# VHH binders against Intracellular ribonuclease LX (RNALX), part 2

Target 1, 213 residues: Intracellular ribonuclease LX (RNALX), of Solanum lycopersicum (Tomato) (Lycopersicon esculentum) (p80196)
Amino acid sequence: SQDFDFFYFVQQWPASYCDTRRSCCYPTTGKPDEDFSIHGLWPNYKDGKWPQNCDRESSLDESEFSDLISTMEKNWPSLACPSSDGLKFWSHEWLKHGTCSALNQHAYFQTALDFKTKSNLLQNLNNAGIKPRNGDYYGVESIKKAIEKGVGHTPFIECNVDSQGNHQLYQVYLCVDSSASKFIDCPIFPHGGKCGSKIEFPSFSTNDDHDEF

## First folded at step 5 (VHH; framework vhh_7zox_3)

Design s41 (from z09 with D100S)
Fold by ESMFold2-Fast, scan of step 5:
Structure s41 (fold): chain B 213 residues (1-213), chain A 123 residues (1-123)
Amino acid sequence: as target 1 above (213 residues)
Amino acid sequence: DVQLVESGGGLVQPGGSLRLSCVASGFTFSSYAMGWVRQAPGKGLEWVSDISSGGSTGYADSVKGRFAISRDNAKNTLYLQMNRLKPEDTAVYYCAKEYSSSGWYYPDAFDIAGQGTQVTVSS
């Protein structure tokens, strides 16, 4: 049974992960596309708490989702160092969050891939004139409204800070019903990752090309 | 204003033990997952352990069986019991607050509000 209230569907902006003091490592497939990528699909309670690690013996089994691997390499890459094929990241997400989802592995990963396609974040931002470019800042409310216009629901915007101290768009949270069928209004927004009133929407820099691969 | 104050580090012999503490303020401690991340000399941040608001724990493979994370919500305090310490455990240990329901795969320096506590494992 579904012992949670909703999912957060979380997408990250890869350039914002890569331009911090921590930096990043590109996947073994090379530099990712300039697009949002999936971080995860996270069961949550409406009081702000969440389940995790619901079946510690459930190992990621590549044979259960082998048909999805190529699409996941594009849409769900790991940017953590060292450079990797993504399997450790998908294993982490499955064990911590997927085991709580009431979905099998194929359905869990397919569902997240489907919601990425449906949310169409980059195009929805572009339609409002919000485009990635180093040095350009946009109002957080404008970002939220652009996404709401395209998706039908208000996102939560998480910000981080680049290596020069600039606040930037880092992650976008949308909410999904407990049956994993549709976007819903978030019962509760996460706390933290505070944005100023205007934030940078950075692009990949040429310096990212010297990251470990 | 989130404040995290780490303590309990020090110099210890290989095979020894230390207990780290983190006193939290400025947020509803019981509502958030908490964790420990560390930074060894000349290296990046490494996730060590986490504990959910409900008490479920996770550990990095390098520390499984040796470290135990716990929390005391009444005291707004997070603990890390470190046993059978190795020279490889030498690092500054930071208490971390999870801003979202995940976030532990990508350690974020922005999540680390405290000064950390130095652990040195040496003869």
Scores: ipSAE 0.032, ipTM 0.427, lowest interface PAE 5.8, mean pLDDT 86

Design s42 (from z09 with D100H)
Fold by ESMFold2-Fast, scan of step 5:
Structure s42 (fold): chain B 213 residues (1-213), chain A 123 residues (1-123)
Amino acid sequence: as target 1 above (213 residues)
Amino acid sequence: DVQLVESGGGLVQPGGSLRLSCVASGFTFSSYAMGWVRQAPGKGLEWVSDISSGGSTGYADSVKGRFAISRDNAKNTLYLQMNRLKPEDTAVYYCAKEYHSSGWYYPDAFDIAGQGTQVTVSS
């Protein structure tokens, strides 16, 4: 669909996906980098609804973005079980969200990769003294301010809960204009993933068996 | 409150069939995509299948050609027909309501409100 209002650009913190009671599976390339990874680039309406599955005939064609595969393996891995090479995740994101974007496959994936580089979330957090470390907690407002200082726009912070019941940083939402050219202030924030006033920014555990195939 | 009640699980031999049901209440069932996710012993949650409000279906590669998802909006009920069952299909199966725009890939984006139904495939 051509009449969506904006995109959510969604990045996840892999350690927070992997340390819940449901666990995760590492990609076939192994343990992901300790960095934010792309979840998706999602067309959205200003009323909080979204278009999806806008062209079911437009299947993922790996040859159209073969030059991006290596970069996508690093920046857009699948953590879903079972362990996989990421193609099914990218196919899912393309079919559900990408077909609604008005971009072709190469442009859709390249655009998301570019916004990850531009947002530079981990460095912006580190510049404010907010560093991943098990047991360290940060105010949600401090996280928002650090990102806003670096990106120019206020993010939505989604939290989840680890296996011990600790609230933690899970996903960061930024908004992008409908032409996919720049970050904007979000017209509406998404719902879900309620944070406590202070949340953990965890690192990966050395004892986790998340790659159980 | 979203209520999802799964049933239809049981013990079956390899090659057998089961039909799972999920009765939904507390929301306008016909307006939401619905799906099934499963959790095998010692494993994480795995997306199995989904069906949109318009009836379009998706399946995990591991079940494609063997499982069929369907819905009956008049009864607020979601179904999963499971054929040619394998030991690897042994899991607790949960009915899920869409929560988040990427819900059908990552299970934590689903509203999983029920206790699930156990499927055991064993000789």
Scores: ipSAE 0.059, ipTM 0.411, lowest interface PAE 3.9, mean pLDDT 86

Design s43 (from z09 with K97R)
Fold by ESMFold2-Fast, scan of step 5:
Structure s43 (fold): chain B 213 residues (1-213), chain A 123 residues (1-123)
Amino acid sequence: as target 1 above (213 residues)
Amino acid sequence: DVQLVESGGGLVQPGGSLRLSCVASGFTFSSYAMGWVRQAPGKGLEWVSDISSGGSTGYADSVKGRFAISRDNAKNTLYLQMNRLKPEDTAVYYCAREYDSSGWYYPDAFDIAGQGTQVTVSS
């Protein structure tokens, strides 16, 4: 059933996860690509609430999406410690959000992978001259405009702060219709993660192994 | 200005119980998922439990069956009932507002604004 209004499609900038005061652990495949990675595909209501844990008996079954595993390791890695193959993260996303999606496991993960390809965030930002680089700051409105130009819809930009307190691009939210077929204008934007007027778009630090998180 | 004020911690013997409270202000409490995260001495932050705006709950495997999270939206208050406490539960407990729905796998999704409340489980 489609007893929800839309999905948030959430992508994370890995360098911004890793340069905060908390630790980050690379996946077992090693350091992630310098690209956005999937956080999740989350059913949501227009009033800002969301369903969760809609079928507790529907455990993650790797055999249902074995053909996607290598692509998910690249595009949907866990940065949480300890280093992992991502299965526990995908299991969490499936149980909490996927079971509410009206999609089976293969369709749920394939859909998110497809939307990552379609959104093409890094290239859309690069086309506007917005490139990851430590010490460079970009206007939040310029980031939104670059993504809107490429995707056709205004994103929500979530910021976090690095270990020195600098605001940075952390997550990008796009909205998807309830049939999981296309991007739409977000009916409502999420709360939290407030940005300054200009934010950093960091690269992975060359001194990551010396930082105390 | 987001404020989260935790209370209810203390010293308790193994097998004992505590109830933690968190009074929230500066935002629309009922619109946010809320959670508890803890930090044991010398360790990083660990997600303990969360509750959605609609009341659905989640628990870390280490506390399932022993802890119960609840909320009172009229009082802007989050609770954690902690039963059968173990020495391993010794930590500073923080009330946290969730920015997203990930919880356990992305603990930096928690907005921790308070000083926390110390729970010490020792004989």
Scores: ipSAE 0.027, ipTM 0.415, lowest interface PAE 6.2, mean pLDDT 86

Design s44 (from z09 with K97T)
Fold by ESMFold2-Fast, scan of step 5:
Structure s44 (fold): chain B 213 residues (1-213), chain A 123 residues (1-123)
Amino acid sequence: as target 1 above (213 residues)
Amino acid sequence: DVQLVESGGGLVQPGGSLRLSCVASGFTFSSYAMGWVRQAPGKGLEWVSDISSGGSTGYADSVKGRFAISRDNAKNTLYLQMNRLKPEDTAVYYCATEYDSSGWYYPDAFDIAGQGTQVTVSS
C-alpha cells in the first residue's frame, strides 16, 4: 500500500548497540564514526500501525543507488554479526519499509541521508553540553529539549541497557511528512524501550580498536 | 520551578461543552510539549491529550473526536476544548509539561504542579 500518514525517521547510537550483552560486529569498512547512524525511514499510520512488505517481489537493486553506496556505508552501517558491507541491512529496510514509501530506491535512500544531515543530532546535543562519554548521565527531558531546539520538533527517545544493566540512549525517532519533504511533529509516539529519568550517552573506547568486551 | 494554573472546569449536563485553560510560568513554555491528564474519583491518573511544541496532537481513544487540544505560545496558555461530554469524563483535569519529565509520562507516580480543575458531568 502507498497510502500512509507520516514516516518515522529512526537513528541509532552505535556505541549503545555495541555495548549490550549481544555485542556487535563492525562493518567491513571498520569501526563506525562516533555519530548517530540511520536505522530507517518507516511509513506509519496515525493510529500507531504501519504498512510493511508492500511489494515482496521488489528486490534491492544496487545499480539504482550506486552513487550513494559510500555515503550509506558511513551513515547507514550494519552492526549485526557477522561483519558485513551493509547490503543485507539496506535490503531488509527497503523490502519491509521502503516498498511502502511511494519512493523509488534512489529517492528512498537519498531522502534518509538528507534527513540525517538536516537533523544534525550529535551537534544539537553538543550545543546543549550533552556529549558522549562513558559514565556521564543526562536527563531524558534535557536530551529531548536539545533536539527539539535544533530540529523544531519533539523526538521520541528509545533506551536500551548495556551488558552491566545501565540504561542508555539507544535510538532517536523524528517524524517526516508523507511527501518526505520536511520534519513534522509526531502524530503519535512509538512505544517500548523506556528510559529512566537519567540515561547514559556512552562513547566508543579507543583502547584497542577491537570488539568491546 | 514550574507553575501551572488550570481553570475552566464546572458542572455540565451530558452532551455539553467546556473549555479548560492552563497558564504556565517558570519555564520556556514554547519549547516543551504540554498535555492534559485527569483523575476520576477513586481512579489513577489517565493521560487525555498532548500537544508538541510544534503543534502536533495526540488523544486517548476515550476522548478522540470529542476533545481538541491547542496552545497559544504568546500567552503561555494551553487549552482543552471538550465537546459531547459524558458522565465518565467526570474528573479533576491537570495540566502537565515535559519539563517535569519524571512525573509526566508515569502518571501513577506523578506529583501535579497545579491544583487542577474539577469537571463534573451529571444530569
Scores: ipSAE 0.000, ipTM 0.085, lowest interface PAE 18.2, mean pLDDT 82

Design s45 (from z09 with E98D)
Fold by ESMFold2-Fast, scan of step 5:
Structure s45 (fold): chain B 213 residues (1-213), chain A 123 residues (1-123)
Amino acid sequence: as target 1 above (213 residues)
Amino acid sequence: DVQLVESGGGLVQPGGSLRLSCVASGFTFSSYAMGWVRQAPGKGLEWVSDISSGGSTGYADSVKGRFAISRDNAKNTLYLQMNRLKPEDTAVYYCAKDYDSSGWYYPDAFDIAGQGTQVTVSS
């Protein structure tokens, strides 16, 4: 049923999550890849409102998607403290957003993994000369154009600030049709996450493999 | 675990005012961004306002100039002062906690946990 209009498909840049004043905790599998990771796949209405928690009795069941666990640990890790295996984060996403998707648990997680592969954000940015490196800044419009060239649709770019107050690329939003089959132009862009005209695309620092500064 | 208890709703005439309160427990309140989201009958959830741990505020265009968000960290309480209320403000209002203390955007940035408080604006 089309009880919602589209999905936001949200990917985060792990280095930008980790370099804030709150910092982060690596997953129990260790330091994440230097690549975008999935935040979620969120049903939404075209007026900017959203459904959530659509089935309170549908708890996450690891046995329903056991074949996806290793791929999810790589592509959908939790960076929240304390260090974890990701199950609590996936449970949060399933209960809040997944239950509204009209997909079963396996299809919901598989769909998000497939859209990460299809969006290929890091490679599309690299193709335009936009590469992660501490101290390098890029125009927000250039970032949007690079993604649009590769995906076919304009993203929304969300920024946060690092521990030094520098604005940086934090999350990328793409939109997916209500049947979860293809990217579409976003009917509406989200609000928040103020970007300057140029933002940093940071990499993990030299000491990220150790707790030492 | 996280508990959020909303209060202060009620029936009010167009042009009237209400002050909503949310008492938080189960987490370090002062460390989290907090917000208000609402759900009108038959509609989805809509972000209304937020306030960072440092006191920076944001408002939906529909409520700018009419609503004021504030927090009292000593009392673990979030407030929403609602002025010049309109029939379209009729909704259940939910207090929301920042999911991971790093996000600014709703809907995933804010977790609701309480039953909300009903605001009805009618003559």
Scores: ipSAE 0.309, ipTM 0.673, lowest interface PAE 4.2, mean pLDDT 87

Design s46 (from z09 with E98G)
Fold by ESMFold2-Fast, scan of step 5:
Structure s46 (fold): chain B 213 residues (1-213), chain A 123 residues (1-123)
Amino acid sequence: as target 1 above (213 residues)
Amino acid sequence: DVQLVESGGGLVQPGGSLRLSCVASGFTFSSYAMGWVRQAPGKGLEWVSDISSGGSTGYADSVKGRFAISRDNAKNTLYLQMNRLKPEDTAVYYCAKGYDSSGWYYPDAFDIAGQGTQVTVSS
């Protein structure tokens, strides 16, 4: 009944986005919370390919999810430059991925917000003694085990590098069934962003030069 | 009608170099971030590099220090200079148009429209 096999549910660590040479721009609401934030909920095929842009005429309509806006500003901010209110980022995610989901706009965004709450990544990591702090490094296998213990399924961990060349925790991928009802074991893991054996779990940069009201 | 035409791929030995080109048409090239994404046999798309409309560049860890992205807005052309090529760089390389002027990390932020160009690194 579905035209895809599963979803990737992708969460990013904002401090790791912001501390690269590319840097970032804070949302118009200011510096993000020190928590994982949603990147997206992406329909995918078992062979590693994905559908995209399934209905180019389906524009984002803020009135369809106005009750979610404040929660999305907190949990799904744009860190891309220039500083923004997030609508452009959510429009991009909806058009590219959401239109392929078989969900309407409200259900698509609500579903992603619900999975962020259910995954509870930061608390699951903290319960295993894995806490954000500049200069602290953790085994990638320990990070995976902590998340697996809390969620019930093995994540894919994507790494990037900070401006000093240090490898760090950047994104966490979990998989969701095609009906968007529950976490599942990933049929296939994505490629790219390869981690070393130990990676930094950084806290936010002290540099606020990018912050625009 | 967005068109992207990639070229410059080929067969090269490990340690060799190639320069990829992408000619864009159907949109205001200078106003958008542009990037390169690749797909190795049996794998998904991997973001390789991007360049904003203002010239800020990003690179995947696997290619950092070896690849260089650049753009020529007068020619509507995007380039990828690939040095010290490795067997794991073997893939079809696609030119990609960003959502806006800044781009976002990962192939998620980029739309592929062309046929790609095959790069094979083998002895």
Scores: ipSAE 0.013, ipTM 0.329, lowest interface PAE 7.6, mean pLDDT 86

Design s47 (from z09 with Y99W)
Fold by ESMFold2-Fast, scan of step 5:
Structure s47 (fold): chain B 213 residues (1-213), chain A 123 residues (1-123)
Amino acid sequence: as target 1 above (213 residues)
Amino acid sequence: DVQLVESGGGLVQPGGSLRLSCVASGFTFSSYAMGWVRQAPGKGLEWVSDISSGGSTGYADSVKGRFAISRDNAKNTLYLQMNRLKPEDTAVYYCAKEWDSSGWYYPDAFDIAGQGTQVTVSS
């Protein structure tokens, strides 16, 4: 069987996805909460390569994880255009990455939801005084230290650029052991999304996060 | 449905050149970023290069300065010009379409859908 060495657990900052020149489309459920959302849980090798599409016949079956749908709509939305219910995005993640995980569909999605809760990124950043606000910049080292203090492991920080040319916090990568049981130090960091020494942590300009239940 | 058809691979000596092509159908080609991903025998997938809908390009460190990605939106075709080829470039090369608009930075941004084209660099 196909083995792998670890997972990347990848979370994105929705405001940074949405404020680029490409912009975004809100999910059919509406504007996402002001919180990190899941991008994926990706099996990887310690040499920086990765497996993918390990069972092309394994289609997403919504009935296998119907109890998770409402939680996934909040924590794992698609911001890609056109507006959608997220099923196409979850199908993509399952087929490309989930089929390589050695987990069934319910366990794969539940595991990612659990790691989002455990990482508690926004609260860990807030505890260090790092809060989303347009125009506020923070040292990348300070962001990394705040997350490391809360999670116990150093993240990789990926940046992108907004429509005005400002460098900003876009995605946070943490590493998970091959049994999907705990965070670990990343054996290797991914490429791309290079940050400057200080980056913006933007907000949706009028977004108050009151939709958590 | 999305279809990507790669071609242009073959056997070449170290230091040689090849030009790969990918003909796309089933989507509005000009609206999507496109890329190349490769897989050496018995190894995992490795991102090689990408090009945005606007023409901005990115390259893996291992190929930077040797490979050039380009696109022809009128022909729905993606290209990879490969120069100064090394034995380490031996792989099946896959054309990849942007899954969504999320960015350039990890292979998850791109879906492969084709059968690939084999590049072999040997003496």
Scores: ipSAE 0.207, ipTM 0.585, lowest interface PAE 5.2, mean pLDDT 87

Design s48 (from z09 with Y99F)
Fold by ESMFold2-Fast, scan of step 5:
Structure s48 (fold): chain B 213 residues (1-213), chain A 123 residues (1-123)
Amino acid sequence: as target 1 above (213 residues)
Amino acid sequence: DVQLVESGGGLVQPGGSLRLSCVASGFTFSSYAMGWVRQAPGKGLEWVSDISSGGSTGYADSVKGRFAISRDNAKNTLYLQMNRLKPEDTAVYYCAKEFDSSGWYYPDAFDIAGQGTQVTVSS
């Protein structure tokens, strides 16, 4: 059976990826929607370790998930430079994490897309009055409670720092059982990316120092 | 806390070689996957290579066959051997510690004093 205990399902906030000193490159499809996007679905162990690269000879085969490509371009874009269609990012996630999942390629990507829909992070935050806007700060505990109310399980919130030195919402981790069927309480939380007590939930704006050229 | 100090960059002609080093402190180096990411002028970050705690390696397609990542756990040091360098390899190279949940812990200019190491490939 499965040689891992659970998955982290990881979603990132694109504006927080893009507004750091490193900046970003938009996908070839253009500027991402103002919504969370998938980073990955990562097999993990209860002791905080993880498997990776479980079959390095298993190549990404676009024909196995061609029906998902348009949806993945919207929900799982690459913000890494250079600007791309996302295929290399999905290949990286498949080789590093997907090969350890006990799922085939179609099921792996479909499962992550389904959990993004189910988690409905932006709407759950907005329902609690937590809206993206540069200069607005929210208690990290309020963010956790809003997500917990909507999803049924407490997330881990990862923060990063923008180019101006502001701590901000960067990634949200939810946990999924080893059969990839449902959200569960996380057996263990990651210990990096610590937030302050209040963090910014930024939007894309002229303040993000994004390189125009 | 976590510190990563990169070195070994410089000016090199196309076709040349450089070896980058990263000295790590503030965590149990041998327990974490480590990697290299780069930032070209005016561009965002691009993943280059990683190495697991067990020694398994991965490479971006753009560098596969030219770059070799390695680690010395006794010295808490990560290396990147770069061969057959091209102008498009010009970038600041940063050492990265993998986050506890298989994510990347990138040097943050606000929290970590890592400045990267500049590689310039030109004639």
Scores: ipSAE 0.012, ipTM 0.292, lowest interface PAE 8.7, mean pLDDT 84

Design s50 (from z09 with A109Y)
Fold by ESMFold2-Fast, scan of step 5:
Formats: structure tokens, C-alpha cells, sequence
Structure s50 (fold): chain B 213 residues (1-213), chain A 123 residues (1-123)
């Protein structure tokens, strides 16, 4: 049904997904932009539980959001192997989470795209001097404060570990009200993805073209 | 201290059936979404199925209509009923605990703590 308390709006840092021992596969459109990308928009309860798979008959229908596909390829790519066009990932997110959202498919995907634009994570971090660059580390509290200053609400920061054992910024969680209209303070933070006190904000290191002429 | 102990795998002919079990300990089983993931020889991890604390289920397209996930919270046990097995289902099957609402699409969003159980489908 339409009964839930809030959404987690989850964005991932693609370079941090790709530099682990697991590695990744680029989308069929090629290497992702150096920007946060959407993981999902997840209905949740205040007690930490969540609804899922709320309408098993509601399969992903590409024709319902065909106008959004090129934007989703840029902002919501799959990094899972094998290389793909993203449809399987969006199907997963729709079936597990989207069917619980009280939104139709077009509105669900459009809403997540809108919140990515509104959160403006990369620019908010840049405004605080927090920039992606291999070998540069930032305090987790500084990252949280930079995002809170720009968005108005404290994020949850999830970390993972690169192939050399370095802790790094992996995902950012923000919370959205049940009508999908605005960011709110998170009623409860998720568990997992423990960060060290300082974490790397890595870039894609293809040709060392960061901060150069 | 999460422990997951898988069992029920074996050798089966194409078209056959197997029922996998996973006994969980070290956490409040009834409070977590649980699932099954598999790893075929020389391949990466593939999500197979999940079940929420409330009983809502999801399935990978490759197994939908053939596999059924269920749980017994009183016994801290997760099950996977596998029907109409195909050679492509040959894999080590792992029981997994989802630690938040992140989903099962990416392998790093669930805990695999057990040794798995081998399923081999061949004639």
C-alpha cells in the first residue's frame, strides 16, 4: 500500500564503487561522469524497517518513462557487471522500492532525478573545499557539515574500502518526506558502511587529468 | 557475530528440485530481510531472491516462477525451494542478511557469512 513514513534518497560515488577489489563494469554509454549518481529512492518506516515488492504485477515498462531514459543513463547508471544499459538496475529499484512509493513509474524516476539536482552534492562539497582527488582525505564530520550547509539536513555517510585497503566516501543518504516533496531530517539513520575518521574522496584515475590544464 | 549455515545442496538432474535451508544466529533474525545469492563457476555473485521481515518476496528474472523463498522466524531458518532446475542454476548458493534498505542488486549491500551450499545440475 501507500503507507510508509519517509524515503531514503541514496546517491553513490561511482569512482568508489569502481576502485574496490570487486571492481565494476562501465555502462554501455561509457565511463560515468565524475559526479554522484542515484542508487535509489527507498520508502522506509520510522522504526528502521521498510516495505518492499508492494506490487508484483507492476513490471518496469520502458514506454512509461521513455522521455527520461537519456537523463537516467547519465544520473542513474548501473556499475554492476556485466556492462549494461541500466534497465535491469532500474527494474530492480522499481520492483523492490518504487512499487511501494505511491508514485507511478514516470513520477518515481522523475522525483529521484529532481532530488539529485536539488541536493547538488558535488557542488556543496566543492564549496567547502572538498574535491575528488586520489590521495586526498577529509574528515567525515567535514563532509557531513558541507552537505548539511547546502541541503539543510544532516546526511548519513556510508564508506567502503578500495583495493589498497583505504576507507573512502561511497554513498550519501538524505531523507525525503512521504509525499516526495522535500528533504527532511532523517527519523532514523541506516546501519553499516563504517567510516574511519578521515576518508578518501577518490577520482577516476584513468590519465591523471585532475586539477590540470 | 553473524552466523549463517547453508545446507540442502547436491547433485540433481535437469528438471529436478532441491530445497535449501539456512540456519541463522547472532542477530534478531525476524527483524531483517534475508535472501539468497549464488556464484556460478568463474562468475560473480548473482542475487537470486529476497524476503522482507514481513514476508514480501522478490525474485531475479532468471528464477521467477521456478524458485520460492520462505522463512520460519521461530526456527531462525530461511528456505529456498528450487523447481525445474537448469544446468545454468549450477552454483554455490549463499544465504545473505540485508543490513539496510539498500536492496540486493549490488553484492556489497548484504552480508554473506556462511560457506554456502553447492548445487550442481547435470545429467
Amino acid sequence: as target 1 above (213 residues)
Amino acid sequence: DVQLVESGGGLVQPGGSLRLSCVASGFTFSSYAMGWVRQAPGKGLEWVSDISSGGSTGYADSVKGRFAISRDNAKNTLYLQMNRLKPEDTAVYYCAKEYDSSGWYYPDYFDIAGQGTQVTVSS
Scores: ipSAE 0.017, ipTM 0.379, lowest interface PAE 7.6, mean pLDDT 86

Design s51 (from z09 with A109S)
Fold by ESMFold2-Fast, scan of step 5:
Structure s51 (fold): chain B 213 residues (1-213), chain A 123 residues (1-123)
Amino acid sequence: as target 1 above (213 residues)
Amino acid sequence: DVQLVESGGGLVQPGGSLRLSCVASGFTFSSYAMGWVRQAPGKGLEWVSDISSGGSTGYADSVKGRFAISRDNAKNTLYLQMNRLKPEDTAVYYCAKEYDSSGWYYPDSFDIAGQGTQVTVSS
């Protein structure tokens, strides 16, 4: 049986990771697409507590999910410095969260990739006229409603601040049932990362674009 | 490699106080948010408090007004002053470092690296 109540399915906005005071580093594959990327799929209890590190002996085995590597490089990159191939980040997510999921490694990563496709965040925001662009601000309630209209469930929106102190869209949390089959209403929202009433939805800077030539 | 060493736990009566310390090494302490998480017997991990590199603090509702987090960057040390302790505060307390730039949220915002320190509040 499951020893948890639900998952948080967490996606990050790469431009918002990269424009903070702490520097970011692009993956060894280069600049990420202008799309949400996966942070993780995290077992949680409905009282706000969480399990972690449920099997310290279960190391990440790349051979168990080699067919997913290319898709994970695109949809689940590491932006932490130094520049990397993502394996350390996926290992962190597997050991801390994946070992608590009751899924094997292939199913854990495949499930997160499937939920990214199903959530279709960028398209759902675009359908409501909410598009990434430096200097453009959107109401947090409008962002939530756009996602709810497309996914069927209200997200939690986490904000961070850029190097100049501007509040921005950073991460989107959706909730998934304990069988990892469908989105559900979140039993409880996570703490922190408070948004103002309007937040920026930034794109990558002009300098970043020129560095890709 | 990141090393966090917690100390200061013990047995106290309800209404008592304890101060926990965490000595950090293996990273630039002043550049990272730090926090405390706890695990009560038979339960999952619970976020208790955090402090940013700039000194802004957050607290769980259950401890707000009773606990105070602080840091000493010159000593690479994190503190948790715990006042008016309750039986419900009984737990192993872990010092936690921000996972690179992962942000403020549990469960993934903070990594536990140490052995923790046991706090028992009972009559």
Scores: ipSAE 0.272, ipTM 0.659, lowest interface PAE 4.0, mean pLDDT 88

